# Ledger of designs, part 29: VH-VL binders against Protein BCP1 (BCP1)

Target 1, 247 residues: Protein BCP1 (BCP1), of Saccharomyces cerevisiae (q06338)
Amino acid sequence: ENEEEQNGEEEIVNIDFDFFGGNPEVDFHALKNLLRQLFGPQESTRIQLSSLADLILGSPTTTIKTDGKESDPYCFLSFVDFKANHLSDYVKYLQKVDMRLSTFFKTMIDSGNKNCALVLSERLINMPPEVVPPLYKITLEDVATALGDDKHYDFYIIVTRKYEVNFDTDDDTDSGKRNKNKDERSKKRVKADEVDYFHEEDRFFEKYAKIHFESEAKKGVISSYMILDHEGLVKSIDELETEISTW
Short names: E, the ipSAE of ESMFold2; O, the ipSAE of OpenDDE; V2, 0.75 times the mean of E and O plus 0.25 times the DockQ between their complexes.

## First folded at step 16 (VH-VL; framework fv_cixutumumab)

Design q4 (from n4 with heavy chain Q65K; at its last look DockQ between E and O 0.71; V2 from the best seeds 0.81)
Fold by OpenDDE, look of step 16:
Structure q4 (fold): chain C 247 residues (1-247), chain A 123 residues (1-123), chain B 108 residues (1-108)
Amino acid sequence: as target 1 above (247 residues)
Amino acid sequence: EVQLVQSGAEVKKPGSSVKVSCKASGGTFSNYAISWVRQAPGQGLEWMGVIIPIFGIANYAQKFKGRVTITADKSTSTAYMELSSLRSEDTAVYYCAREETKGYDSGSYMDVWGKGTTVTVSS
Amino acid sequence: SSELTQDPAVSVALGQTVRITCQGDSLRSYYATWYQQKPGQAPILVIYGENRRPSGIPDRFSGSSSGNTASLTITGAQAEDEADYYCNSRDSSGYHLVFGGGTKLTVL
């Protein structure tokens, strides 16, 4: 029960967060919206979001809802099996992003002895980070059940976003005045734009990632890609949980 | 600044093997992908393979599959390319290069190159 | 194996514009990367992605793509631009890299 104190009239609205498995009949539309948020407007055009939503809903997925199981989810976490879906549009997309991912995928296919999950997670901006540790724990339990014998994946590929803190959105003023005196553009040392996280958990994932690389910033948003082993993932979640307990 | 330092020139006999090293400095070797590219005298560039050192996984061009082995030592930030069953046609300058990306729109690119290692195969 | 093809040689007059083209089926799916190589030197990255220039590369260098082709354009060629230029991309499988045959650019 999170009490959002809205500063206006003190109506304490109690919001209950409930965890549900993915429901293809209910969650599809909302999931697509969350995916659009996850990848952003540009990357979303490069991914078949409907097919990805179907893939997610066919995979171990946990959602968080506030108005019962028939409502739209405000958060989801999914572990998509790479080998089972190696020909999917999403895998093709990831392959194109980076040679490291491509090489990794090739090796996974050829060796056959290691397993990898494609991790997708997104939530509404106002969702508290406190929901993340139980979200991962529940989903990992589901994965263990699905794989049988309490098995887990060897590796996890996480796609997420970061943002530039000082990104001045205001430069869209196309005002036409060509004023000439462009001379002394003082090399304002573009102060290394402070980068921050949309998701707090990503701080810990980065810490334990075996591979981490980022895109260039586009409109203040940076795409972030990580490969973690199982131990790294678990440690990340544990440390997040510990940090949350100090809040 | 990231630099790749390669081992010195090699002269080998036909049928022998050569192992070239590429040491990275000035960056996080754990995140790198290292490609190997060769160039025969007066010829073009030829991609041989790539390795992800942190995982020790490599992928090879089909032409070299079975003759080339790419490895890495994380502790020394060094990548290795070993070519076996050498022939006169393997006489070339061998380059290591860092393969990087800045996201989907950048594709993959080799932004840092070693100076090359000359391998001469002569009877 | 998806091959990239380039003209073996092109010439340009000093200060003029030249376009070097690379052709291959994989270019429909993957970006071309361009490298400059001078005699006795390692290749240098000059263009990558959708017309992206690394730091230190002059703005006279630009990249474009259309269909199964990619092009490197030098607008206002300088004497120092005389070199071999190679296009590079992933093959059709996406798992391997391939080079074009290279183009020798002569500046007159």
Scores: ipSAE 0.858, ipTM 0.923, lowest interface PAE 0.6, mean pLDDT 91
Fold by ESMFold2, look of step 16:
Structure q4 (fold): chain C 247 residues (1-247), chain A 123 residues (1-123), chain B 108 residues (1-108)
Amino acid sequence: as target 1 above (247 residues)
Amino acid sequence: EVQLVQSGAEVKKPGSSVKVSCKASGGTFSNYAISWVRQAPGQGLEWMGVIIPIFGIANYAQKFKGRVTITADKSTSTAYMELSSLRSEDTAVYYCAREETKGYDSGSYMDVWGKGTTVTVSS
Amino acid sequence: SSELTQDPAVSVALGQTVRITCQGDSLRSYYATWYQQKPGQAPILVIYGENRRPSGIPDRFSGSSSGNTASLTITGAQAEDEADYYCNSRDSSGYHLVFGGGTKLTVL
C-alpha cells in the first residue's frame, strides 16, 4: 500500500537519467545519429552506420534515457564481439586504417584463445563524464553474462575523436600592430598547440593503451584509435572514477 | 626523426638459418609496426611479413609461412627476421620498414626504411 | 586477382610527361602506394593514399586511380627521376601487402 499516486506530470517536471539495455525496436535511428557524431563528418562516410547500429543492438549495450524507456537515448556504450563479426563493414573500415589494426585482427582470427571487443560509445554534449564509470560497470557485467563464467574480453578496440585548439584569430593574423603586453599574454594562454578531448575518459584510455595512433587533423578534428588490454580498461575507468570524486 | 639501423651482411650455407636485426631510434618503438621486404638480385620487392612489437604478434606472407619468424625486443627497440631452411634463391637484400598511417584516407604506407642487409646463400 | 601488374619498362624524353600504371583487382578497394628505388639504395616513398606526397617529394609527382588501375604521373621528367618504381597495396584479403613487379623508368 505504498506510493500508488504516481503520474506522468511528475515525470515531466522531474527529468532523471535511467539506464536501459539496447532496444532494437526503438533505438536504431538515435544510435545512427550518435555514431555519426562519434565518427564525425568524414569518417561517417566510410562506415555503414545502419549495419553498425544493428551490430550494437545485437551486442551487450547500455543506453541512458531521460524520458522513459521508449524515448531516444542520450548516451550509449556497446561491446561488439570481434570474432563473431570479423567480416562486418566496421571491421573492414578498421582494417583499412592501419597495418597495426589489420595485423592484430588477423592474429585474433587465426588464434583460438584470445578475442577482443569493438568498443563504441558516444553521448550528447550535455551528458557529463560522471555517467561513464557506471556505464562501463553495468555493461561489463552484461559482457560477463554473455560470455559466461565471469569472463571478459582480452582486448578492446576504441575509436574516438579529439580536436585541435587553434591559437590564431582573425583580429590577430600576425600583423604585429596589436602586440601589446596584454594581447601577448592573452595569446600565450591560448597559443599552445593544444589538442583536447570530446570524451574525458580518453585521457585515461590513452595512458593505458598498448597501441595508440591518430589520423591527421581534418578541419581541426583528429580520429584516435586505441587497443587496450582488460587490465588497462579497468584501470582507466577506476582512475576516471577517482578523478571525478575530486571534482 | 625515426631511423632504422640493420645488421651487417651475412653469408650462409644452404639449409641453415639467418637472423637479421633492425634497431629503431627516434620514436616510441612499442607503438610501431615493422614490415620486412626482400629483393633478390635484379628482381623486384617482395613483402615477407609485419610485426607489432608491443604484442610480439606477426603476420606472414603465405609464401614464407613455416620458414620465417619475425620477433621484437622492446628493451632494445629491435625487430628481428629469421629465415630458416635457406636456399640459393633466398640470396637477397632484406629491408625493414616502419608502417604508418594518417588515417583511413591515407591507408598504410612504409615511411622509413632501413638501408638493407645483404644475405648470400652460397652453394 | 590479388596480384599487382606493372609494365617492366617505360621511357620518357627529358621534360615530357610519363605515366606508370599498376593494375590489380584489390586496387578497387585499397589505395596504391608508390616507391622509388635508385640503384644500390633503399626504396623511398613518393606517393601514398591516392595522391599524397610526403615532404621532400617534388610536385611533379602525382598519383591517380580509376577502377582497378592506379597511376604514377611525372610531369616534366628530370634526369634524376630515372629509377625503378613499385606500386604496393593490400591483397584481396586486406591483411597482407603485395608489390607490383616494378617499372624501370628511363629518362632519355
Scores: ipSAE 0.828, ipTM 0.919, lowest interface PAE 0.9, mean pLDDT 87
ESMFold2 (binder alone), look of step 16: mean pLDDT 89; pTM 0.928

Design q5 (from n4 with heavy chain S108N; at its last look DockQ between E and O 0.31; V2 from the best seeds 0.00; counts 0 for: pae O 3.6 > 2)
Fold by OpenDDE, look of step 16:
Structure q5 (fold): chain C 247 residues (1-247), chain A 123 residues (1-123), chain B 108 residues (1-108)
Amino acid sequence: as target 1 above (247 residues)
Amino acid sequence: EVQLVQSGAEVKKPGSSVKVSCKASGGTFSNYAISWVRQAPGQGLEWMGVIIPIFGIANYAQKFQGRVTITADKSTSTAYMELSSLRSEDTAVYYCAREETKGYDSGNYMDVWGKGTTVTVSS
Amino acid sequence: SSELTQDPAVSVALGQTVRITCQGDSLRSYYATWYQQKPGQAPILVIYGENRRPSGIPDRFSGSSSGNTASLTITGAQAEDEADYYCNSRDSSGYHLVFGGGTKLTVL
């Protein structure tokens, strides 16, 4: 359901971005759409998105809206508690993604002394990166309030996407000649210089990530998974904010 | 080139413990997970466990749970596998292997292996 | 613990194609990794993921999967390909790794 970009008339429409807490009554449908965008069409089929949306809306979540509290969000950030939700469909999904995540989750459960947040965030493509530092700061404050005593999580697991630069989308033409050579290209290790970020903040998260792994490119999209400690997350946001100030 | 250098051959008595070391060279130790795999004479490969050194987190095969301990020292880029209550059946070559935890090609594969450490358990 | 099964031995004529298959329930959920081992040597990674080759592995090696099976294919077998081949994957829990029993490949 690509909403038609209303070719709005050249009128300078002042768009105000407002921050709101997640609203289960208003945000559910829009949140599912953003989740589909986050995971893509293939991975979305492996996840119960409705359950995940409920989980998000029951967790510390910040949304950004442009048309009041009752409107659909254009962006969200959520911190889902891993231990409280270790039996959730989403955690089961993550356990299947990589052995390192599975091992990490197992040790988190066994150790009992460390906690972890599952971080989910997505926004419309045209949303400015300037909203990201406030988004994280607000949500982290909410988490501190929720956990009590200004506590924070020890670890954060971030799920995000990258894309291949120069991925020719044009070959969806129906012509039957499966050029054998395209299958070989899809198998080629995408060089680091051929990959870019959907979200600018991911550059900084990746820099401070303790663990970072990526999936194979599927239709020009790469799934990216990162584990950060709290210090790494904070530094990432601070550096992003600094960079934004230079724009 | 990244290499894993393992400790030398060990001869142990039944009921004793053995500790094998695996030192990584030529890379950042923090970017790796270290798995341990053994192979009895004339037998197949058997996965024992894995550690993520940067977090100090280890996971073990069910068969070895309670008898194996995997540790890592980040300062020396060395992983250790300790097996206790040794039996004759524990006679094997023990391998350490690495998995990359940071980068585009990271996944469920062991791309660099040590040369193996022979452990003989004999009365 | 989910078990991976392999044929204990297969043969291939020089220059011909051979497929080594691994079977197990966990392969429905996870990719197989393939290792080559020659006598007295440590295993060498040959295929991982759906069909990924490490640097230095010849292009005659390829991987495939179907249902609860994974296969290593050698197209144009060479004498140096004579070795033991092991499949590896996660178990059904996803928390552990498991090896197949290994397949001895003889190049005839």
Scores: ipSAE 0.025, ipTM 0.588, lowest interface PAE 3.6, mean pLDDT 87
Fold by ESMFold2, look of step 16:
Structure q5 (fold): chain C 247 residues (1-247), chain A 123 residues (1-123), chain B 108 residues (1-108)
Amino acid sequence: as target 1 above (247 residues)
Amino acid sequence: EVQLVQSGAEVKKPGSSVKVSCKASGGTFSNYAISWVRQAPGQGLEWMGVIIPIFGIANYAQKFQGRVTITADKSTSTAYMELSSLRSEDTAVYYCAREETKGYDSGNYMDVWGKGTTVTVSS
Amino acid sequence: SSELTQDPAVSVALGQTVRITCQGDSLRSYYATWYQQKPGQAPILVIYGENRRPSGIPDRFSGSSSGNTASLTITGAQAEDEADYYCNSRDSSGYHLVFGGGTKLTVL
């Protein structure tokens, strides 16, 4: 009943986070920035991010914003059609990464009956994972509309990132300020080279992935590549939603 | 620790077929990509194709398209290469190798090789 | 014509530096990977990426690239380095792998 209880009783989610489609008049630069974050500084130099942002804006895409539809998105999810874009810069990037991807893509091109989506999703670190299940459900509904009712992609290519929980030990740290910095790193370190997730949903995607491989770490960031079928994607999101309900 | 163990040497008649096996141990076989590479006596290495076992899909070098079939059995962690309509020129050592990557900057490489299977085609 | 071309043979005096080259148009877009093969043995990986060595490969082995040419350099060649060396990369389609013809290295 007090102000603290009143704030606890209000549905802040509806006021704080609103879901929109892609907005070509507004979202282009924010999407490029989110893509830079998703791929990291090394991989983003290998991808024409402007071209990819344009593909996203022409695809089933959901954004999350807090300041109305004319503001910058803090989060997005997009399903970019592979066959329509198989000559794109982004597909050329993926083909170079691994023979499993290039072989998979060649099979899709040669076959007439199956297709996949290139999945792109990123959010600012303060965006809670609770937005992910509705984000996927809304966007998959848009995919069904775009492909025809009851239709979905057969497979999904997910590119994401993870990080190493470890620190550079080459610093000269004889100052008292350096000692506090060491203590902060030590408090966050659970194992010598433990890897953790930026995207909680990736724990579930990995469980159901048909193919999963990772890059070596580059400045503590690991690129992660996955192929899921539709059943695996849906199960991943359902399990995430169930896990969230226990939080 | 990944190892690839290949089937033993074979002697075949022209016009027949041969099926070479490559059994993997260690790692997650369904996540692998397995390439086949052959080497005729005194000649260089020749890439024949690759399989992704989880999907059962393969990609073949153009030279072998129509004569080679690469398959996998996930339950036994075994890849197979079958070459049909054998000719004396198909006499070679046939290797399987695991394709791998560590991201864009590593390129693709074959880090684990079988010891090879000698196939001799003679009348 | 996007095939990979290697000189068939190269010689080096013990302790000297040798460069083995691999040329092809696809190398402008794709890394070369290098394999060493001794008679009667399977190939082994010696260089991948631009200049990465797998565990167990001595640091006298290095790789480089410029334009459509990749090179494997052995600094201070040893008798044990006598072998055939193959470059490997994608072909012009990007979907297939191709090997160079191989270079027989003789250490004198």
Scores: ipSAE 0.799, ipTM 0.902, lowest interface PAE 1.0, mean pLDDT 87
ESMFold2 (binder alone), look of step 16: mean pLDDT 89; pTM 0.931

Design q6 (from n4 with light chain N88K; at its last read DockQ between E and O 0.66; V2 from the best seeds 0.82)
Fold by ESMFold2, look of step 20:
Structure q6 (fold): chain C 247 residues (1-247), chain A 123 residues (1-123), chain B 108 residues (1-108)
Amino acid sequence: as target 1 above (247 residues)
Amino acid sequence: EVQLVQSGAEVKKPGSSVKVSCKASGGTFSNYAISWVRQAPGQGLEWMGVIIPIFGIANYAQKFQGRVTITADKSTSTAYMELSSLRSEDTAVYYCAREETKGYDSGSYMDVWGKGTTVTVSS
Amino acid sequence: SSELTQDPAVSVALGQTVRITCQGDSLRSYYATWYQQKPGQAPILVIYGENRRPSGIPDRFSGSSSGNTASLTITGAQAEDEADYYCKSRDSSGYHLVFGGGTKLTVL
């Protein structure tokens, strides 16, 4: 509609977002790429991403695509059953991070009473957060169908990432070539207002999480680990939806 | 600054039980994991178990399974370790310690320790 | 096999370098952490992760690992380093913790 053409922000693109289930014939490689983005370069070396993508494709999963069901997904959400997959590489990764995760998992294994889902979600930067509430609602309905009798998981394990606002993103050099800046970055990491979110929904997940802990920052990226109960997950999505309505 | 303050020394008879407390100050107790570690006189450290206070769930070393109960009271920020059917071999200093992490590359470690509670089991 | 083995005693001359070792199959999969304990005191953390020191631990302390062996190295040993040293890790399941038997370090 405007006469001036600039960098993307002034272009009007009519994007039609379509929701699909996971497609083992199509989605494997795109899911691996989204998982690399979700975990970042260091954590990705700690997880067998091919194995995790296979678990996702065998689990209640929703993808979002713009060019029909045979195209690559821009976004996904999956609920991977913990008990069925407690010997998986991804669970072994989580066990090593922190005693709270390993103790929680041990209790789930030893008890026949309760279960949890390993929640995995990522989207390309152009995907608006407005897709998140319907994404969760659709996928939770699929979970209820898979578990039968409108059941849901008792708990949810969420792994995501955050970033430091003051990290210098125009630094094309590996951290070793800019030695003079490293001591100054450690001082900046002390302040809480230096951290922001890749996923807006994480603001709400953190509010309702029963357990929340984080890694140290690496190249400005922080891994964030959360355990929510079902009520907390639902409240998080409802509050996000309400917040979106004010945008 | 996080501190763990333990209850005072106890003298117990064989066959009885003991309950040691560990009160946390600073930080968010509901987000903690608290391990219990004991040390008999002249001997090494021995892990007994861990609790996640927000859930009230615990995991125990197999040696102590059936004799140890680890609990927490969120309202007082206090963890407890109870050891039953005491024997003279249970004479030890009992420590609580907070488990912490800085992510995968650090793993879990015990960063804050209580000063210990001496439990003596004798006739 | 889930046990961690340490030599019970090691000596070092003042100012020299000493290495305290910890062996166990679980160390192939899980990090060791190291604790110093002086008589009548609670243990304190001296090394965790790959080779990290908490605040207040002198830079003469370092850690390393290879295969089933983890090591705590003290370079330029001081009299105050005389203490018991314990390694800790997980068992093979990843759900339980185990300590090594401890190493008494004597600084001559």
Scores: ipSAE 0.854, ipTM 0.928, lowest interface PAE 0.8, mean pLDDT 88
Fold by OpenDDE, last read:
Order: structure tokens, then C-alpha cells, then sequence
Structure q6 (fold): chain C 247 residues (1-247), chain A 123 residues (1-123), chain B 108 residues (1-108)
């Protein structure tokens, strides 16, 4: 961020963030782009993003737009019903990642008493975190309506990403010096202090997660997987909101 | 370093039950998945089931469904495998193992194993 | 249940290369993991994912996959490599784990 202080008339562009339900006719393309961002270039090749986008747009989903309902969303949050979509490509993908997820899914299928939602959310990097609490609150209300009787999910599967701080992307160009030390860096458990969050809410989700595990870092990005109960999710959002109020 | 310490050898009669314990040390038990694997004398490895201790939920191999119960005590970081209606064919070394992943590309793998518990079923 | 098949026994001369293969339909969808087991010992993870070695495993061990097969290769076999080797993967449902029958490797 070269803050070039251009003294120009800082036209304070007041950007209004509006919340809309998912629109399959309008949001599909932009949603796919956000999904590519969420999963990254490698994981995106392993997921049928079009199918996932369709799944999302067929589920309780809230989008945030700045240029009216017919514009591309800059943010989305979706709660996809696991049981209804247990055969989906996305679930198969998640199943392959880890036995914890697989076992959890199997239990949800076998047990008729508990339900879970697959949570997908992504936003442009410049979106203010202040939009996140209302985003979740609105979407959870929609979920309650969709489920009927003000019901909620018992569990939430959250897939998100983290990044390594000071990850120099530049090292890919110099083909020549096989610095032997690169192999040791991959093995170094990135000290917790060297990792940060793309999404601030993930700090709180991790805190209240029943299950949390991460992938190894690839090009400075870490995939993060969490299972939360409803109480944990609500508490996470409340704490985020409280934190935001202190800013 | 994460270690799995299993209970000692058991000698059981046919028709009885055996409960083997697996205590984890050196890590966060709440995030683990623990598999149970057995090996009969001179035979191969056989997966029995897996548990997510934090939820107390387990999934079993079809062969053992209804006869095996895998449980966990979070307070003691211990997983248990109970096998009922024991038969001579159940004579084996029983292992607990931790399931781990480094993401999609790594898949799930058993990186830490207990030393095994010998269970002998004899009349 | 998706079955994984392995040759029951293979031999390799000292310093030579040997390939142990695992075959099964589930391998089209899921990675194989490989375990080494010596007599009286617990299995040890030797290969996982796309040719990944755990810490402490020699670089002579490598993994590959093609179609419905996965292979463990030992390049430059050592006497200490004599052991049973097991492949593991998920079944076709992806919810269960399955082992191959194991391969006894003899180093000659």
C-alpha cells in the first residue's frame, strides 16, 4: 500500500453496503470468482465450482452489494444443508481432506437427530469486517425461516483460509539457487505468530471450534477447517461484534 | 512428541468382552481422530473403526458393526475399544493410531501408533 | 467393501530397486498411504499423499500412483528394509479405511 498521499480532493466515496438474498441469475459468475478466491488456485481445480455455486444459490445465502441488486456481490455467506447435499461434489471433496470430517459426516447421515450446515463465506479483501456480524445474523434468520419453527443447525462446518505473514512470493522466479533451506521451511510448523487471518471472524471461530485442523501452507496460504456447534457460532459472532465496537 | 500408550495384554474366554485403552500424551486430544487396527497372528492389518473423541462419535468397519464399541474420555485423553462376544479368531494385536492430515494433497494418514495390545481368546 | 490387493511377497537384491504395488478401485479417488512393519513392532508410516515422506524416513522410499494403482518404490534397498509393507486407503464410500493384504519384502 504505497500510500501515495496524493493531495488530491479525497473524494470520500461513500460506499453503501446493501444486503441481498442470493440471486442465481445475477450472482453466479461473481460467486464463482469468490469461491476461487476462497479455495485458491489448487483447491479450485478439485472442486466443481459451478456445482458449488448452484448449491450455494439454492441455499440460504446473503450477499453484499454496493451498486444495487443487479450488481456483482462483493461478499457472500451461505449455509448449505449437509444432509440434503451429502452426495454433492463439495461434500466429497471435504470427505477426502480428513477422516475427522468424513467420520463426522457419516455420523450425521446415520443419526437422524442432528443436523449440520456447510458454511461458505468469502469477501473481497477490502470489505470491512463490520459487515460480518450483520451478515451472519441476517443469514441465520433466513436459515431459521427455511428450517421452520425457528430451528437452527446443530453444527457448522467452516472452511476458510489463513496466510503466512511475510511470505515472499518472489522466490518462485529464481530457478537457479536450490537453496537447500527451502525444504526446512516447509517442515517448520509455521509458528502461530507467523500466521494471520484473512477473515477476522475466524479468530473467534477457532476459539470456539470443537474441531480445528489446518493444511500445510501452500504459497503462503493455509486451509483451515472447523466444526462448531450453534452456541459456539453465536458466541463467535457476538464476540466479533463486541471487538469491532472497540475499534 | 505425541505418544499413544495402550493397556496391557489380555487373556479372555470365548463369549466374553475385552476393553483396550489408548492414552494420548504430548498433544491436544480434543482434535484427534483415533483409529483402531488389529492384526491376527501371521495376518495383515485390519481396520476396525475410528472415533472423534471430542464428539464421542465413532464409525466402524462393517465386519465389526454391532460387536465393537469405540469410546473416549476427554478428561483422561483416553480412547477405548471394546470388543464383545469374543471368538478365537479375535486373537490379535490391537493397535490404536492417530489419524492426521496436511490437507487434501496428503490425505489422511496414521502417523502415531500405539505399541499394540495382545488379546488372546482361549477356552 | 473396496478391496486393496498386494502381492504377498517380493524380493530385492541389496542395493537394487523394488516396487510394491497396491491395486483397488478406491485408489482412483483416494490417496494410498504406506506402512512398514517389522516383526513384533507396530507399523510405521513411510509414505503418504503424493509421494510424501514423514520425518525420519529415508529418501530411498518414494510413492507413486496411476489409475487404480499405488506403488511404493525403494531405490537402493537396504538390509533394514526387509519388512512387511501395507497400503491403506479409503473404501469406495470414503467413510471407511481399508488395508491391503500386505507384501513381505525380502532383501537378498
Amino acid sequence: as target 1 above (247 residues)
Amino acid sequence: EVQLVQSGAEVKKPGSSVKVSCKASGGTFSNYAISWVRQAPGQGLEWMGVIIPIFGIANYAQKFQGRVTITADKSTSTAYMELSSLRSEDTAVYYCAREETKGYDSGSYMDVWGKGTTVTVSS
Amino acid sequence: SSELTQDPAVSVALGQTVRITCQGDSLRSYYATWYQQKPGQAPILVIYGENRRPSGIPDRFSGSSSGNTASLTITGAQAEDEADYYCKSRDSSGYHLVFGGGTKLTVL
Scores: ipSAE 0.905, ipTM 0.956, lowest interface PAE 0.5, mean pLDDT 92
ESMFold2, look of step 16: ipSAE 0.847; ipTM 0.927
ESMFold2 (binder alone), look of step 16: mean pLDDT 89; pTM 0.932
OpenDDE, look of step 16: ipSAE 0.889; ipTM 0.945
ESMFold2, look of step 17: ipSAE 0.811; ipTM 0.913
ESMFold2 (binder alone), look of step 17: mean pLDDT 89; pTM 0.932
OpenDDE, look of step 17: ipSAE 0.892; ipTM 0.947
ESMFold2 (binder alone), look of step 20: mean pLDDT 89; pTM 0.933
OpenDDE, look of step 20: ipSAE 0.900; ipTM 0.952
ESMFold2, fold request of step 21: ipSAE 0.834, 0.846, 0.837; ipTM 0.920, 0.928, 0.925
ESMFold2 (binder alone), fold request of step 21: mean pLDDT 89, 89, 89; pTM 0.934, 0.934, 0.934
OpenDDE, fold request of step 21: ipSAE 0.857, 0.886, 0.893; ipTM 0.934, 0.946, 0.948
ESMFold2, last read: ipSAE 0.834, 0.828, 0.823; ipTM 0.923, 0.922, 0.916
ESMFold2 (binder alone), last read: mean pLDDT 89, 89, 89; pTM 0.933, 0.934, 0.933
OpenDDE, last read: ipSAE 0.902, 0.903; ipTM 0.954, 0.954

